# Designs tried in a protein design chat: VHH binders against a4qp31r305to451. Part 10

Target 1, 147 residues: a4qp31r305to451
Amino acid sequence: PPGSRLVLMSQVCKQTLAKDSEKLNDVNIKLHRCSEAFIYLLSPLWSVTLDKCRNSTLVLGPVRTSVHIQSCENVRVVCVAGRLTIGGSFNCTIHSLTPTRPLLLPGNASLTLGPFHTQYPTLEDHMASAGLAVVPNLWNQPLLFGV

## First folded at step 4 (VHH)

Design s28 (framework vhh_8emy_2)
Fold by ESMFold2-Fast, scan of step 4:
Structure s28 (fold): chain B 147 residues (1-147), chain A 126 residues (1-126)
Amino acid sequence: as target 1 above (147 residues)
Amino acid sequence: QVQLQESGGGLVQPGSSLRLSCAASGFTFSSYWMHWVRQAPGKGPEWVSSISGSGGSTNYATSVKGRFSISRDNPSKTLYLQMNSLRPEDSAVYYCARTYEVTIYGSTYTVKFDYRGQGTQVTVSS
């Protein structure tokens, strides 16, 4: 069933990784300890977790449920997501389109938030597939949890 | 998980010096502004001093300016408060705390006093 598969991408270092395969449709992605990388995952995804990534740029197709950023440093994330949470992260920039308020968990420092403004040919179809086709964008209204 | 542990308090005579320490763990220490806050019996919390992540900027409450000095050792993840010429009015529980900032296109927001530690008691009395 959709959302049951997990793809772990660990230690993607000093490279550019680009995937747009339908094999990633409705898949959970975990990126762990990636560094000095440019990662493009241009498919409708179920969820994305970034953990301990550094000096990297991630561009994600629409993520149905959540994008969770944890313990990251000098990372840029561009995403459309059902919800966005950021914890334990330093000097990160997130450009987002999300119908829910971004949740800032404890441990962050020097975060920059901006609106999603990226395009690719199948984006609108992927937004529809992820249930995000016609939604408000609350990127500029974060919630602070635990402070 | 984020932890802050204060130490170095004690009972001292007026005019004495004390050095407080705060050991940090669970986060990138050098990326955060760090602060000392104190609370005397029957009073609300009073901000004492702040230091930037690099240590290049410091601020002090007027009540302690010239007597206290804040510093940090980022390699050891330790925050310090050197207290000189202590007065009975300095008696309080001393806490270390951190803050961070968020920038939303065109604006910067400061989140105050996240992850305060358990505190260390300072008593200035004969």
Scores: ipSAE 0.030, ipTM 0.509, lowest interface PAE 5.3, mean pLDDT 85

Design s29 (framework vhh_8emy_2)
Fold by ESMFold2-Fast, scan of step 4:
Structure s29 (fold): chain B 147 residues (1-147), chain A 126 residues (1-126)
Amino acid sequence: as target 1 above (147 residues)
Amino acid sequence: QVQLQESGGGLVQPGSSLRLSCAASGFTFSSYWMHWVRQAPGKGPEWVSSISGSGGSTNYATSVKGRFSISRDNPSKTLYLQMNSLRPEDSAVYYCARTYEVTIQGSTYTVKFDYRGQGTQVTVSS
């Protein structure tokens, strides 16, 4: 069933990784300790967790449920997602399209936010597949916890 | 060389409508999301609306939702903002932009644009 598979990408270092395979449709992605990487996952995804990543850029296809960023530094994330949470992170930039307010958990510093800006040929079809085709964007209304 | 040029602003009464235009050049227009951002005197820039490269996805700030409509004509490389039911609080210089970023540092906010036009003034007053 959709949303049951997990793909773990650990220690992706000093490389560019680009995937747009249907095999990534509706999967959960966990990126752990990636550094100096450019990662493009241009498929409709179920969830994405980014943990302890550094000096990296992540461009995601639409994420149905959530994007969670934890303990990251100098990371740029571009995403359309049902929910966005960021905790324990420093000098990170997130360009997002989310129908819910981004949740800023404790431990963040120097965060940059912006509206989603990436275009690719199948973007709108993937947004529809993820249930995110016609939704408001609350990127500029973050909810702060533990400031 | 990327260039953006806004037009269509003016002085109108509350409840009126205006249509703003932005002429783009120097890049493949249909490959980029475009944004409208406004700045009132004495205030920081405020994001207003976004549109995808294909025009198939649009987003609006809560303050303008239901009153403003963003659109684009890719063959003519023009971005539009149709503003209906204008209110005094809509008075601002309106800019079109390719990207918009806000950096949060405590209670301070810094705004940056990749590329931005020079703006068109909208004044809503009796």
Scores: ipSAE 0.797, ipTM 0.901, lowest interface PAE 0.8, mean pLDDT 92

Design s3 (framework vhh_8emy_2)
Fold by ESMFold2-Fast, scan of step 4:
Parts: C-alpha cells; structure tokens; sequence
Structure s3 (fold): chain B 147 residues (1-147), chain A 126 residues (1-126)
C-alpha cells in the first residue's frame, strides 16, 4: 500500500544523486549522515526524514505527510510537505510550501526560511498526486517550541 | 543578465484596486517560480504571494488572501499582482523576486534575494 515502503539513503557523500523514478512514488525516505551532496528526489513522496546530514542540498518532490529535519548542519532543503519539523539544526535553509505552520523544535540556530521556488516539468502533477495542489503556504508562520 | 522591473504603483484610496506588473528578462521566465514581497516604512520585508513557473499553483500570505491575485504571462515574461479592496496597511514598496529568504536570529531578520526589482511604491490613504 502507499506509504508502506522505506528507502534508506545513508552516507551519500561528495556526489550528486538525482532520482525521478515512479519507484519512489509514495515511498518513505530516510537520509542519514549524508555530506557534501546534492540530492534531487523529484517524485511524489510519502515522508522524508533527514538525520545528521551536513553541507548538502536536498530538493524534494512533494511530500504528502511530513519532512523531518534533525541534527543537520549547513543544509539547504527545498520541499513541499504536509508538515515540516526542524530540530537540533544549525545554519540550515528551508524553502517550503506547507499548509501547516513549520514546527521549530529545540536546538536550532541560524535558520533561514523562504517560500518554495523549484520548478520541474511534472511538479504540478506530483503536487496533485500528493494531495498538495490546492493548499495555503504557511512557510512564513513558524511555531517555536522550547523557547 | 537577470533583470526585474516593477511598475503600476501609485496613490489610491482605501477600497480601491490596483494592478502591479513586473517585466522580466535575462532568464527562462517560465522555468522559475516568482514572488511578490513588500516592505512598509519602518518594517521588515513581508512575503505577499508566489506563483509556479506554469502559473498553475499560487500561494498567498494570510494578510492578503482573498484580496490579491497573482498571475503571469509567460510569452511576454510579465508577472502581475492584482490588488483589490486595498487597505492603508497595504501601503509599501512592492518588489518582484525570483527567490526570497529570511534569516531569523532572535529579533533580527536578514532578507536575501537572488534577484529582485527596484520596487514600485503603493500608497493607500484617504
């Protein structure tokens, strides 16, 4: 069923990884300890978790449920997601389109936020597939927890 | 060279409508999301609206939703902002931008654009 598969991308280092396969449709992605990488996952995804990634850029297709960013440093994330949560992260930049307020958990420092800005040929079809085609963008209204 | 040029601002009364334009050049316009950002005197920049490269997806700040409409004409490389039911609080310099970001450090906000225009002044007063 959709949302039942997990793809783990661990230690993607010093490379550019680009995937737009239908095999990633409705998949959960976990990126762990990636560094010095440019990662493009241009498919409608179920969820994405970034953990302990550094000096990397991630560009994601629409993520139906959630994008969780934890313990990252000097990372840029461009995403559309049902929910966005960021914790324990330093000098990170997130350009997002989220119908819910981004949740800033304890431990963050020097966060940069902006509205989603990436265009690719099938973006709008993928937005519809992820249930995110007609939603407000609350990227500029983060909720701060543990302040 | 990327260039963005706003126009259409002016002095209008509360409740009036106004349409802003932004002429773009130097890049493949249809391949980029575009944004409107405004800055009122004594305040930091405020995101107003965004539109996808094809024009099929639009987003609006809560403060303007239902009153403003963003659109684009890719053949002419022009971005528009239709502003209806204008309020004194909408008075600001309006900028079009290709990307926009805000760094938050305590109460300090640092704004960056990859490219933006020079702005067009909108003043809403009785």
Amino acid sequence: as target 1 above (147 residues)
Amino acid sequence: QVQLQESGGGLVQPGSSLRLSCAASGFTFSSYWMHWVRQAPGKGPEWVSSISGSGGLTNYATSVKGRFSISRDNPSKTLYLQMNSLRPEDSAVYYCARTYEVTISGSTYTVKFDYRGQGTQVTVSS
Scores: ipSAE 0.737, ipTM 0.864, lowest interface PAE 1.1, mean pLDDT 91

Design s30 (framework vhh_8emy_2)
Fold by ESMFold2-Fast, scan of step 4:
Structure s30 (fold): chain B 147 residues (1-147), chain A 126 residues (1-126)
Amino acid sequence: as target 1 above (147 residues)
Amino acid sequence: QVQLQESGGGLVQPGSSLRLSCAASGFTFSSYWMHWVRQAPGKGPEWVSSISGSGGSTNYATSVKGRFSISRDNPSKTLYLQMNSLRPEDSAVYYCARTYEVTIHGSTYTVKFDYRGQGTQVTVSS
C-alpha cells in the first residue's frame, strides 16, 4: 500500500545523489548521518526524516505527510510538505511550502526559514499526486515549543 | 549578472488599485520561483507572495489573500503584483526577489536575499 515502504539512506558522504524514479513514489525516506552531500529526491514522497545529517543540502519532491529534521547541523532543506518539524538542530535553513505551521521543537539554534523556491519540470504534477497542489503556505508562521 | 528592477509604485487613495512590475535579466527566468516582499518604515520585512516558475502555483500572505494577485509573463521576463482594495497598512517599499529567508536569533531576526531589486515605494493615503 502507499506509504508502507521505507528507503534508508545512511552515510551518504561527499557526493551528489539525484533520484527521480517512480519507485520512490509514496515511499518513506530516512536519511541518517549523511554529510557533505547534495541530495535531490524529485518524486512525490510519503514522508522524509533527516537524522544526524550535517553540511548537506536536500531538495525534496512534495512530501505528502511530514518532513522531520532531528539533530542536524549546517543542513539546507527545500521541501513542499504536509507538515514540517525540526528539533535539536543548529544552523539549518528550511525553504518550505506547508499548509500547516512549521513546528520548532526544543534544542534548535540559528534556524533560517524561507518560502519554497525550487522549480523542476514535473513539480506541479507531483504536488497534485501528494495532495498539496492547492494549499496555503504557512512557512512564515512557525510554532515554537519549549522556549 | 542577475538584475531585478521594480516599478509601478506611487501615491494612491485607500480602496485604489496598483500594479507593480519587476523586470528580470541575467538568468533563465522561467526556471525560478519569484517572490514579492515588502518593508514599511520602522518595521521588519514581510513576505507578500510567491509564484512558481511556470506560474501554476501561487502563494499569498494571510494579510493580502483575496486582494493581491501575483502573475508572471515568462516571454517578457516580467513579474507582476496586482494590488486591489489598497489599505494604509499596505504602504511600504515593495521588493522583487528570487529567494527570501529569515534567520531567527532568539527574539530578533535578520533577512537575506540571493537577489532582490532596489524596490518601488507604495504609499496609500488620502
Scores: ipSAE 0.807, ipTM 0.898, lowest interface PAE 0.8, mean pLDDT 92

Design s31 (framework vhh_8emy_2)
Fold by ESMFold2-Fast, scan of step 4:
Structure s31 (fold): chain B 147 residues (1-147), chain A 126 residues (1-126)
Amino acid sequence: as target 1 above (147 residues)
Amino acid sequence: QVQLQESGGGLVQPGSSLRLSCAASGFTFSRYWMHWVRQAPGKGPEWVSSISGSGGSTNYATSVKGRFSISRDNPSKTLYLQMNSLRPEDSAVYYCARTYEVTISGSTYTVTFDYRGQGTQVTVSS
């Protein structure tokens, strides 16, 4: 069933990882303690969680439900997602296309935000597959949680 | 040698229309998302609109939604912004850019571009 599988990518270090396989369609991705890495996951995904990653760049295909970034440092994330949340993170950059306002949780410092800017051949097909083809972009209207 | 050059600005009355152009060179135009950003006197830059490399996806700031239309012609390497129902608050210098970033540090907001043009002035007044 869509959204039932979890792929854990732990300790991806000092490498470039690029995947565009149908095997990642509608999969939940968790990236844990990745460092000094360039990670490209160019498939329509169900959800993505980044936890304790550092000095890395992540370029994601459209994410149907949510991208959650927690306790990361010097990480760049490029994504189209239903929701975006970031907490406990320092010196991170997120270029996004999301129909909901990004949610900034406690503990962040020095965040950079921008509109989504990555093109690849099947991008618009993947946006349609994730239910995100014709949505507004509220990247520039973040909400600060707990204020 | 990435270059972006805007044109088409001018002085118009409220309710008027203008079409802005941005001529791009020095990169494979069709492989990049492009953005329009504006800056009014005494204010920071404000994101206006984005378009995918293929032109199949477009996004607009809430303030211009329904009035502005972004488009591109990849063969001529030109980005366009059609502005309808112009309001005094649309008065600004309009820039085209390949990326646009806002860094938030406390209450301070800093804007960065990888490449932008010199801008074209739009003034809406009666």
Scores: ipSAE 0.761, ipTM 0.887, lowest interface PAE 0.9, mean pLDDT 92

Design s32 (framework vhh_8emy_2)
Fold by ESMFold2-Fast, scan of step 4:
Structure s32 (fold): chain B 147 residues (1-147), chain A 126 residues (1-126)
Amino acid sequence: as target 1 above (147 residues)
Amino acid sequence: QVQLQESGGGLVQPGSSLRLSCAASGFTFSDYWMHWVRQAPGKGPEWVSSISGSGGSTNYATSVKGRFSISRDNPSKTLYLQMNSLRPEDSAVYYCARTYEVTISGSTYTVKFDYRGQGTQVTVSS
């Protein structure tokens, strides 16, 4: 069933990883302790979690449910996602297209936000597959935890 | 060298329409999302609209939704912003940009463009 599989990518270090396989369609992705990496996952995904990643760039295909960034440093994330949350992170940049306001959890410092900017041939088809084809972009209206 | 050049601004009355253009050169235009950003006198820059490289996806700031339309002509490498039902609060310098980002540091914000044009002035007043 869609959204039931988990792919764990741990300790991806000093490399460029690019995947566009339909095997990643509707999959949950967890990236853990990746460093010095450029990671492109250009498929419609179910969810993405980044945990303790450093000095890396992530470019994601549309993510149906959520992108969660936790305890990351000097990381750039480019995503279209139903929800975006970021906590405990330093010097991170997120370029996003989200129909919900990005949620900034406690512990962040020096965050940079911008609108989604990545193009690839099947992007709009993947946005439709993830239920994100015709949605507003609230990237510039973040919510701070506890306000 | 990446270059972006805006045109089409002017002085108009409330309720009027204007179409802004941005001529791009120095890169493969269709491979990039493009953005319109504006800056009113005495205020910080405000994101207005974005369009995908293919033109198939568009986004708008809440303040302009339903009144503005972003479009592009990839063969001529030109980005457009059709502005209808203009209001005094739309008065600003309008910039075409390939990259737009805002850094949040405490109570301050810093805007950065990797590439943007020189801007075109839009003034809406009676």
Scores: ipSAE 0.763, ipTM 0.883, lowest interface PAE 0.9, mean pLDDT 91

Design s33 (framework vhh_8emy_2)
Fold by ESMFold2-Fast, scan of step 4:
Structure s33 (fold): chain B 147 residues (1-147), chain A 126 residues (1-126)
Amino acid sequence: as target 1 above (147 residues)
Amino acid sequence: QVQLQESGGGLVQPGSSLRLSCAASGFTFSNYWMHWVRQAPGKGPEWVSSISGSGGSTNYATSVKGRFSISRDNPSKTLYLQMNSLRPEDSAVYYCARTYEVTISGSTYTVKFDYRGQGTQVTVSS
């Protein structure tokens, strides 16, 4: 069933990881304590969580439900997602396309936001697969929670 | 080497239309999303619109939705912004960009462009 599988990627360090397999379709991804890494997951995904990652760049295929970034430092994330939430993070850059307002939770400092800017051959097909083909982009309207 | 050149601005009356152009060179144009950004005097830059490399996906700021149309012609490496029903509030310098970033640090907002062009002035007044 879509959205049932979880792929854990823990301690991906000092490497480039690129995946575009159909095996990642509708999968939940958790990236934990990755560092000095470039990670490309170019498939339509169900959800993505980044926890305690640092000095890394993530480029994601469209994420149907949510991208959650927690306790990260010097991380760049490029994503199309249903929802985007960022907490406890420092000096992170997020280029996004989200139909909902990005949620900025407590503990962030020095965040950079921008509109989605990455092209790959099957991007629009993957956007359709994730239910994100014809949606507005509210990247520039973040909500600040928990002041 | 990367170059972006905006054109098509001018002085027009409210309700008028203008078509802006951005000529790109020095990179594989069709491999990049492109954006239109504007800045009015005394105000911070505002994101206006984005278009995917293929042209199959477009996004608009709520302030221009329904009035502006972004498009591109990849063979000629040109980005366009069709502006209809212009209002005084649309007066600004318009820029095209490959990336656009806003850094938030406390109450301070800093905008940066990647290979930003020089811009084209649009003035809407009687």
Scores: ipSAE 0.759, ipTM 0.878, lowest interface PAE 0.9, mean pLDDT 91

Design s34 (framework vhh_8emy_2)
Fold by ESMFold2-Fast, scan of step 4:
Parts: sequence; structure tokens; C-alpha cells
Structure s34 (fold): chain B 147 residues (1-147), chain A 126 residues (1-126)
Amino acid sequence: as target 1 above (147 residues)
Amino acid sequence: QVQLQESGGGLVQPGSSLRLSCAASGFTFSYYWMHWVRQAPGKGPEWVSSISGSGGSTNYATSVKGRFSISRDNPSKTLYLQMNSLRPEDSAVYYCARTYEVTISGSTYTVKFDYRGQGTQVTVSS
């Protein structure tokens, strides 16, 4: 069933990784301890989790359920997602389009937020596939949780 | 060089309409999302609206939703903002921009946007 497959990307370091395969459609992505990397995952995804990543840039296709960023430093994330949560992170930049308010969990310092700004040829088709084609963007209304 | 030039502002009465334009040059316009940003006297800049490179996706700040419409004409490289039912609180300098960022540091918010135009003044008063 969609949303049942997990792809783990661990220790992607000092490289550019670009994937746009239909094999990534509706998969869960976990990125763990990636550093000095540029990662492009341009498919409609189910969920994305970033944990302990550093000095990296992530450009994601639309994520149906959630993007969770935890314990990251100097990371840039560009995403369209159902939900966005950020915790324990320092000097990170997130450009997002989310119909729900971003949740800022405990432990963050120096976060930069902005509206989604990346174009690629199949973007709007992927937004429709993820159920995110006609939704409001609440990127500028974060909720501060547990300061 | 990237250039963005806004026009269409003016002095109008509450309830009036205005259409703002932004003429772009120096880059492949259709490849970029574009944003409208405004800054009222004594206040920081605030995001108003965004549109995808194809024009297929649009977003609005809650304060303007239902009253403002963003659109673009890629052949003429022009971005538009149709403003209806204008209110005094809409009075601001309006900018078009390619990027917009807010940095949160404790209780302070710092705004930065790259590649913005010179702005066009909108004043709503009776």
C-alpha cells in the first residue's frame, strides 16, 4: 500500500544526490547524519525525516503527510508538505508550502523561514498526487511549542 | 542583471481597487516563483502572495485572501497583483521579489529578500 515503504539514506556525505524515480512515489524517507550534501528527491513522497544532518541542502518533491527536522545544523530544506515540525536545530533555513502552521519544537536556535520557491517541470502534477495542489500556505504562522 | 520594476500604486479611497504590475528582466522569468511583499510605515516587511513559475499554484497571506489575486504573464515577463476592497491597513510600499526570508532569533524577527524591485506606494485613505 502507498506509504508502507521506507527508504533510509544514511551518511550521504560530500556529494550531490538527485532522484526523480517513480520508485520513490509514496515512500517514507529517512535521512540520517548526512553532511556537506545536496539532495534532490523530486517525487511525490509520503513522509520525510531529517535527523542529525549538517551543512546540507534538501529539495523535496511534495510530501503528503509530514516533514520532520530534528537535531540538524546549517541545513536548508525546501518542501511542500502536509505538516512541518522542527526541533533541536541550529541555523537552518526552511522554505515551505504547508496548509498547517509549522511547529517549532524545543531546542531550536536561529531558524529562517520563507515561502516555497522552487520550480521543476512536474511540480504541480506531484502536488496533486500528494493531495497538496489547492491548499493555503501557512508558512508565516509558526507555532512555538515548549519554549 | 536581474531587474524588477513595480508600478500601479496610488492614493485611493477605502473600498477601491488597484492593479499593481512588476516588469522583470535579466532572468528566465517562467523558471521562478514570484512574490509580492509589502512594508507599512513603522512596520517590518510582510509577505502578501506567491505564484509558481507556471502560474498553476498561488498562495495568499490570510489578511488579503479573498480580496487580492496574484497572476503572471510569462510571455511579457510581468507579475500582477489585483487588489480589491482596499482597506486603510493595506497602505504600504509594495515590492515584487524572487525570495523572501524571516529569521527568528528569540523574540525578534529579521526580514531579508533577494532580488526585489524599488517598490510602488499604495495609500488608502478617505
Scores: ipSAE 0.761, ipTM 0.885, lowest interface PAE 0.9, mean pLDDT 92

Design s35 (framework vhh_8emy_2)
Fold by ESMFold2-Fast, scan of step 4:
Structure s35 (fold): chain B 147 residues (1-147), chain A 126 residues (1-126)
Amino acid sequence: as target 1 above (147 residues)
Amino acid sequence: QVQLQESGGGLVQPGSSLRLSCAASGFTFSSYWMHWVRQAPGKGPEWVSSISWSGGSTNYATSVKGRFSISRDNPSKTLYLQMNSLRPEDSAVYYCARTYEVTISGSTYTVKFDYRGQGTQVTVSS
């Protein structure tokens, strides 16, 4: 069933990783302890979690449910997602298109937010596949929660 | 030298329309997303609208959705903002920008541009 698979990408270090496979369609992605990496996951995804990543840039295809960023440092994320949550993170930059307000959880310091500004050939099709076509962008209306 | 120059602001009555223009030079305009940002007296900058390099994708702040329309003419390197049904709360200096970011540190919000113009004043009053 869609959204039942998990792909774990652990310790992606000092490299560029680019994937656009249909095998990533509707999967949950967890990126754990990646460092000094450029990661491009250009498929319609179910959810994405970044945990303990540092000095990395991530460009994500549309994420149906949520992008969760936890305990990251010096990370740049570019995404379209149903929901965005950020906790325990330092000096991170997120360019997003989300129909819900980004949720800033406790423990963050120095976060930079901006509107989604990326294009790739199948983006529109992937946005439709993720149920995110024709949605408003509330990137500029974050909710600060639980400080 | 990247330059962005806004024009078209003025004093209008509520319910009126205005079209703002932004002339770009010094970079490959057709390769960049562009943004409109406004700042009212005593308020921080507020993102208004964004448009993709081709004009095929546009985004709007909730407060202006349905009233404002962003467009561009790549041959003339010009960005436009068509503002309809203007309200007193739309009064602000309007800037065009090539990038737009907000840095949040505690309760401090800092807006960053790589390039923005000098702005054009829009005043909506009777």
Scores: ipSAE 0.351, ipTM 0.707, lowest interface PAE 2.2, mean pLDDT 88

Design s36 (framework vhh_8emy_2)
Fold by ESMFold2-Fast, scan of step 4:
Structure s36 (fold): chain B 147 residues (1-147), chain A 126 residues (1-126)
Amino acid sequence: as target 1 above (147 residues)
Amino acid sequence: QVQLQESGGGLVQPGSSLRLSCAASGFTFSSYWMHWVRQAPGKGPEWVSSISYSGGSTNYATSVKGRFSISRDNPSKTLYLQMNSLRPEDSAVYYCARTYEVTISGSTYTVKFDYRGQGTQVTVSS
């Protein structure tokens, strides 16, 4: 069923990784300890988790459910996602299009937020596939966890 | 090199309409998302709207949703903002921008553009 498969990308270091395969459609992605990398995953995805990554740039196709960023440093993420959560992260930049308010969990410092600005030929078709084609963008209304 | 020139602002009564224009030059306009941003006296810059390079995707701040409409004409390299049902709280200098970022450091918000125009003043009297 959609959303049942997990692809783990661990220790992608000092390289450019670009994937636009239909094999990534509706897949859960976990990126773990990637560094000095440019990663383009240009498919409609189910969920993306970014954990302990640093000095990297991620450009994601539309993510149906959620993008979760945890314990990252000097990372840029460009995404369209149903939900966005960011915790324990330092000097990160997120350009997003999310119909829900970004959730800022404890431990963040120096976060940069901006509206989604990236384009690729099949983006709008992928947004439709992920249920995100005609949605509001609440990127500028983050919600802080706790006080 | 890159230039953005806004126009169309003015003084209007509440409930009126205005259409702002932004003429772009020095880059391949049709290859970039574009944004409208505004800044009221004594307030920080506020994102208003974004449009994809094809015009197929548009986004709006909650405060203007349903009243403002962003559009573009790639052949003429022009970005537009149609503002209907204007309210006093819409009074601001309006800028078109190619990028817009807000950095949060403690209680300080730092806005970065690259690139931004000179702005056009919109005043909605009570």
Scores: ipSAE 0.510, ipTM 0.773, lowest interface PAE 1.8, mean pLDDT 89

Design s37 (framework vhh_8emy_2)
Fold by ESMFold2-Fast, scan of step 4:
Structure s37 (fold): chain B 147 residues (1-147), chain A 126 residues (1-126)
Amino acid sequence: as target 1 above (147 residues)
Amino acid sequence: QVQLQESGGGLVQPGSSLRLSCAASGFTFSSYWMHWVRQAPGKGPEWVSSISSSGGSTNYATSVKGRFSISRDNPSKTLYLQMNSLRPEDSAVYYCARTYEVTISGSTYTVKFDYRGQGTQVTVSS
């Protein structure tokens, strides 16, 4: 079923990785310990997790369920996602379009938030595929979790 | 050089309508998402609306949803904001921008634009 496959991208370092394959449609992505990288995953995705990534830029196709950012530093993420959570992260920038309020978990410092601002040819079609074509953007209304 | 020039503001009564324009130059307008941001007297900047490069996707701040409509005309490189049912709390300088971001550090909020115009003043009686 859609959303059952996991693609792990570990230690993507000092490179530009760009993928727009149908093979990524409705998959779960985990990016772990990537550094000094520019990563473009321009397909409708199921979920994305970033863990311990540094000095990197990520541009994601629409993510149906959630984008979770954990223990990252100097990372820029551009995403359309059902939910966005950020924890344990420093000096990160997230430009997002999310119908739910971004959830700020404990341990963050110096976060930059902004509305989604990136275009690619099939973006709107991918938004529809992910169930995110006509949704409000609550990027500017983050919730602090844990009081 | 990238330039954004707003116009269309003015003094109106509550319940009135205004249409703001933003003329863009110095970049490929049709390739960028565009945003409207406002700054009320004595307050920090507040995001109002965004539109995709094609115009196929639009987003609005909760406070203006159902009253404001963002649109664009790529051939003329112009961004628009149609404002209906204006309220006193809509009084602000309105800016168009290519990128808008807010940095949160403790209790300090810092706003940054890669490019924004000079703004156009909207005043709704009182």
Scores: ipSAE 0.767, ipTM 0.883, lowest interface PAE 0.9, mean pLDDT 91

Design s38 (framework vhh_8emy_2)
Fold by ESMFold2-Fast, scan of step 4:
Structure s38 (fold): chain B 147 residues (1-147), chain A 126 residues (1-126)
Amino acid sequence: as target 1 above (147 residues)
Amino acid sequence: QVQLQESGGGLVQPGSSLRLSCAASGFTFSSYWMHWVRQAPGKGPEWVSSISGSGGSTNYATSVKGRFSISRDNPSKTLYLQMNSLRPEDSAVYYCARDYEVTISGSTYTVKFDYRGQGTQVTVSS
């Protein structure tokens, strides 16, 4: 069933990783302890979790359910997502398109938010596949939780 | 050299319409998302709307949704904002931008623009 597969990307370090495979359609992605990396996952994804990543840039295809950023430092994330949550993170920049208010969990400092500003071939098809083609963008209306 | 030039502002009554234009030069216009941002006196910048490079995707701030329409003409390198049902709270200087970021710290913010234009004044009053 869609959304049942997990792809773990652990310790991707000092490299550029670019994937646009249909094998990533509707999968869950977990990026763990990646550092000094540029990661492009240009497929319609089910969910993305970033945990303990540092000094990295991530450009994501549309994420149907959620992007969760936890305990990251000096990371840039460019995404279209159903939900965005950010906790325990420092000096991170997120350019997003999300129909829900970004949720800021405890422990964040020096966050920069901006609207989604990237394009790639098939982006609009992927947005439709993820159910995100015609939605408002609430990137500028974050909600504080637990503070 | 990258340039953005806004025009089309003016003084109008509540309920009126205006169309703003932004003429772009010095870059491959169709390869960039474009944004409209406004700033009222004494307030910080507020994002209004965005449009993808192809024009196929658009987004709007909740405050303007259903009243404003963003569009672009890539051959002429022009961005547009059609503003309908204008309200006094829409009064601001309107800017077009290639990029827009806000750093949040308490009630303070730092704004970043990539080749922001010089702005066009919109005043909505009786």
Scores: ipSAE 0.275, ipTM 0.652, lowest interface PAE 3.8, mean pLDDT 88

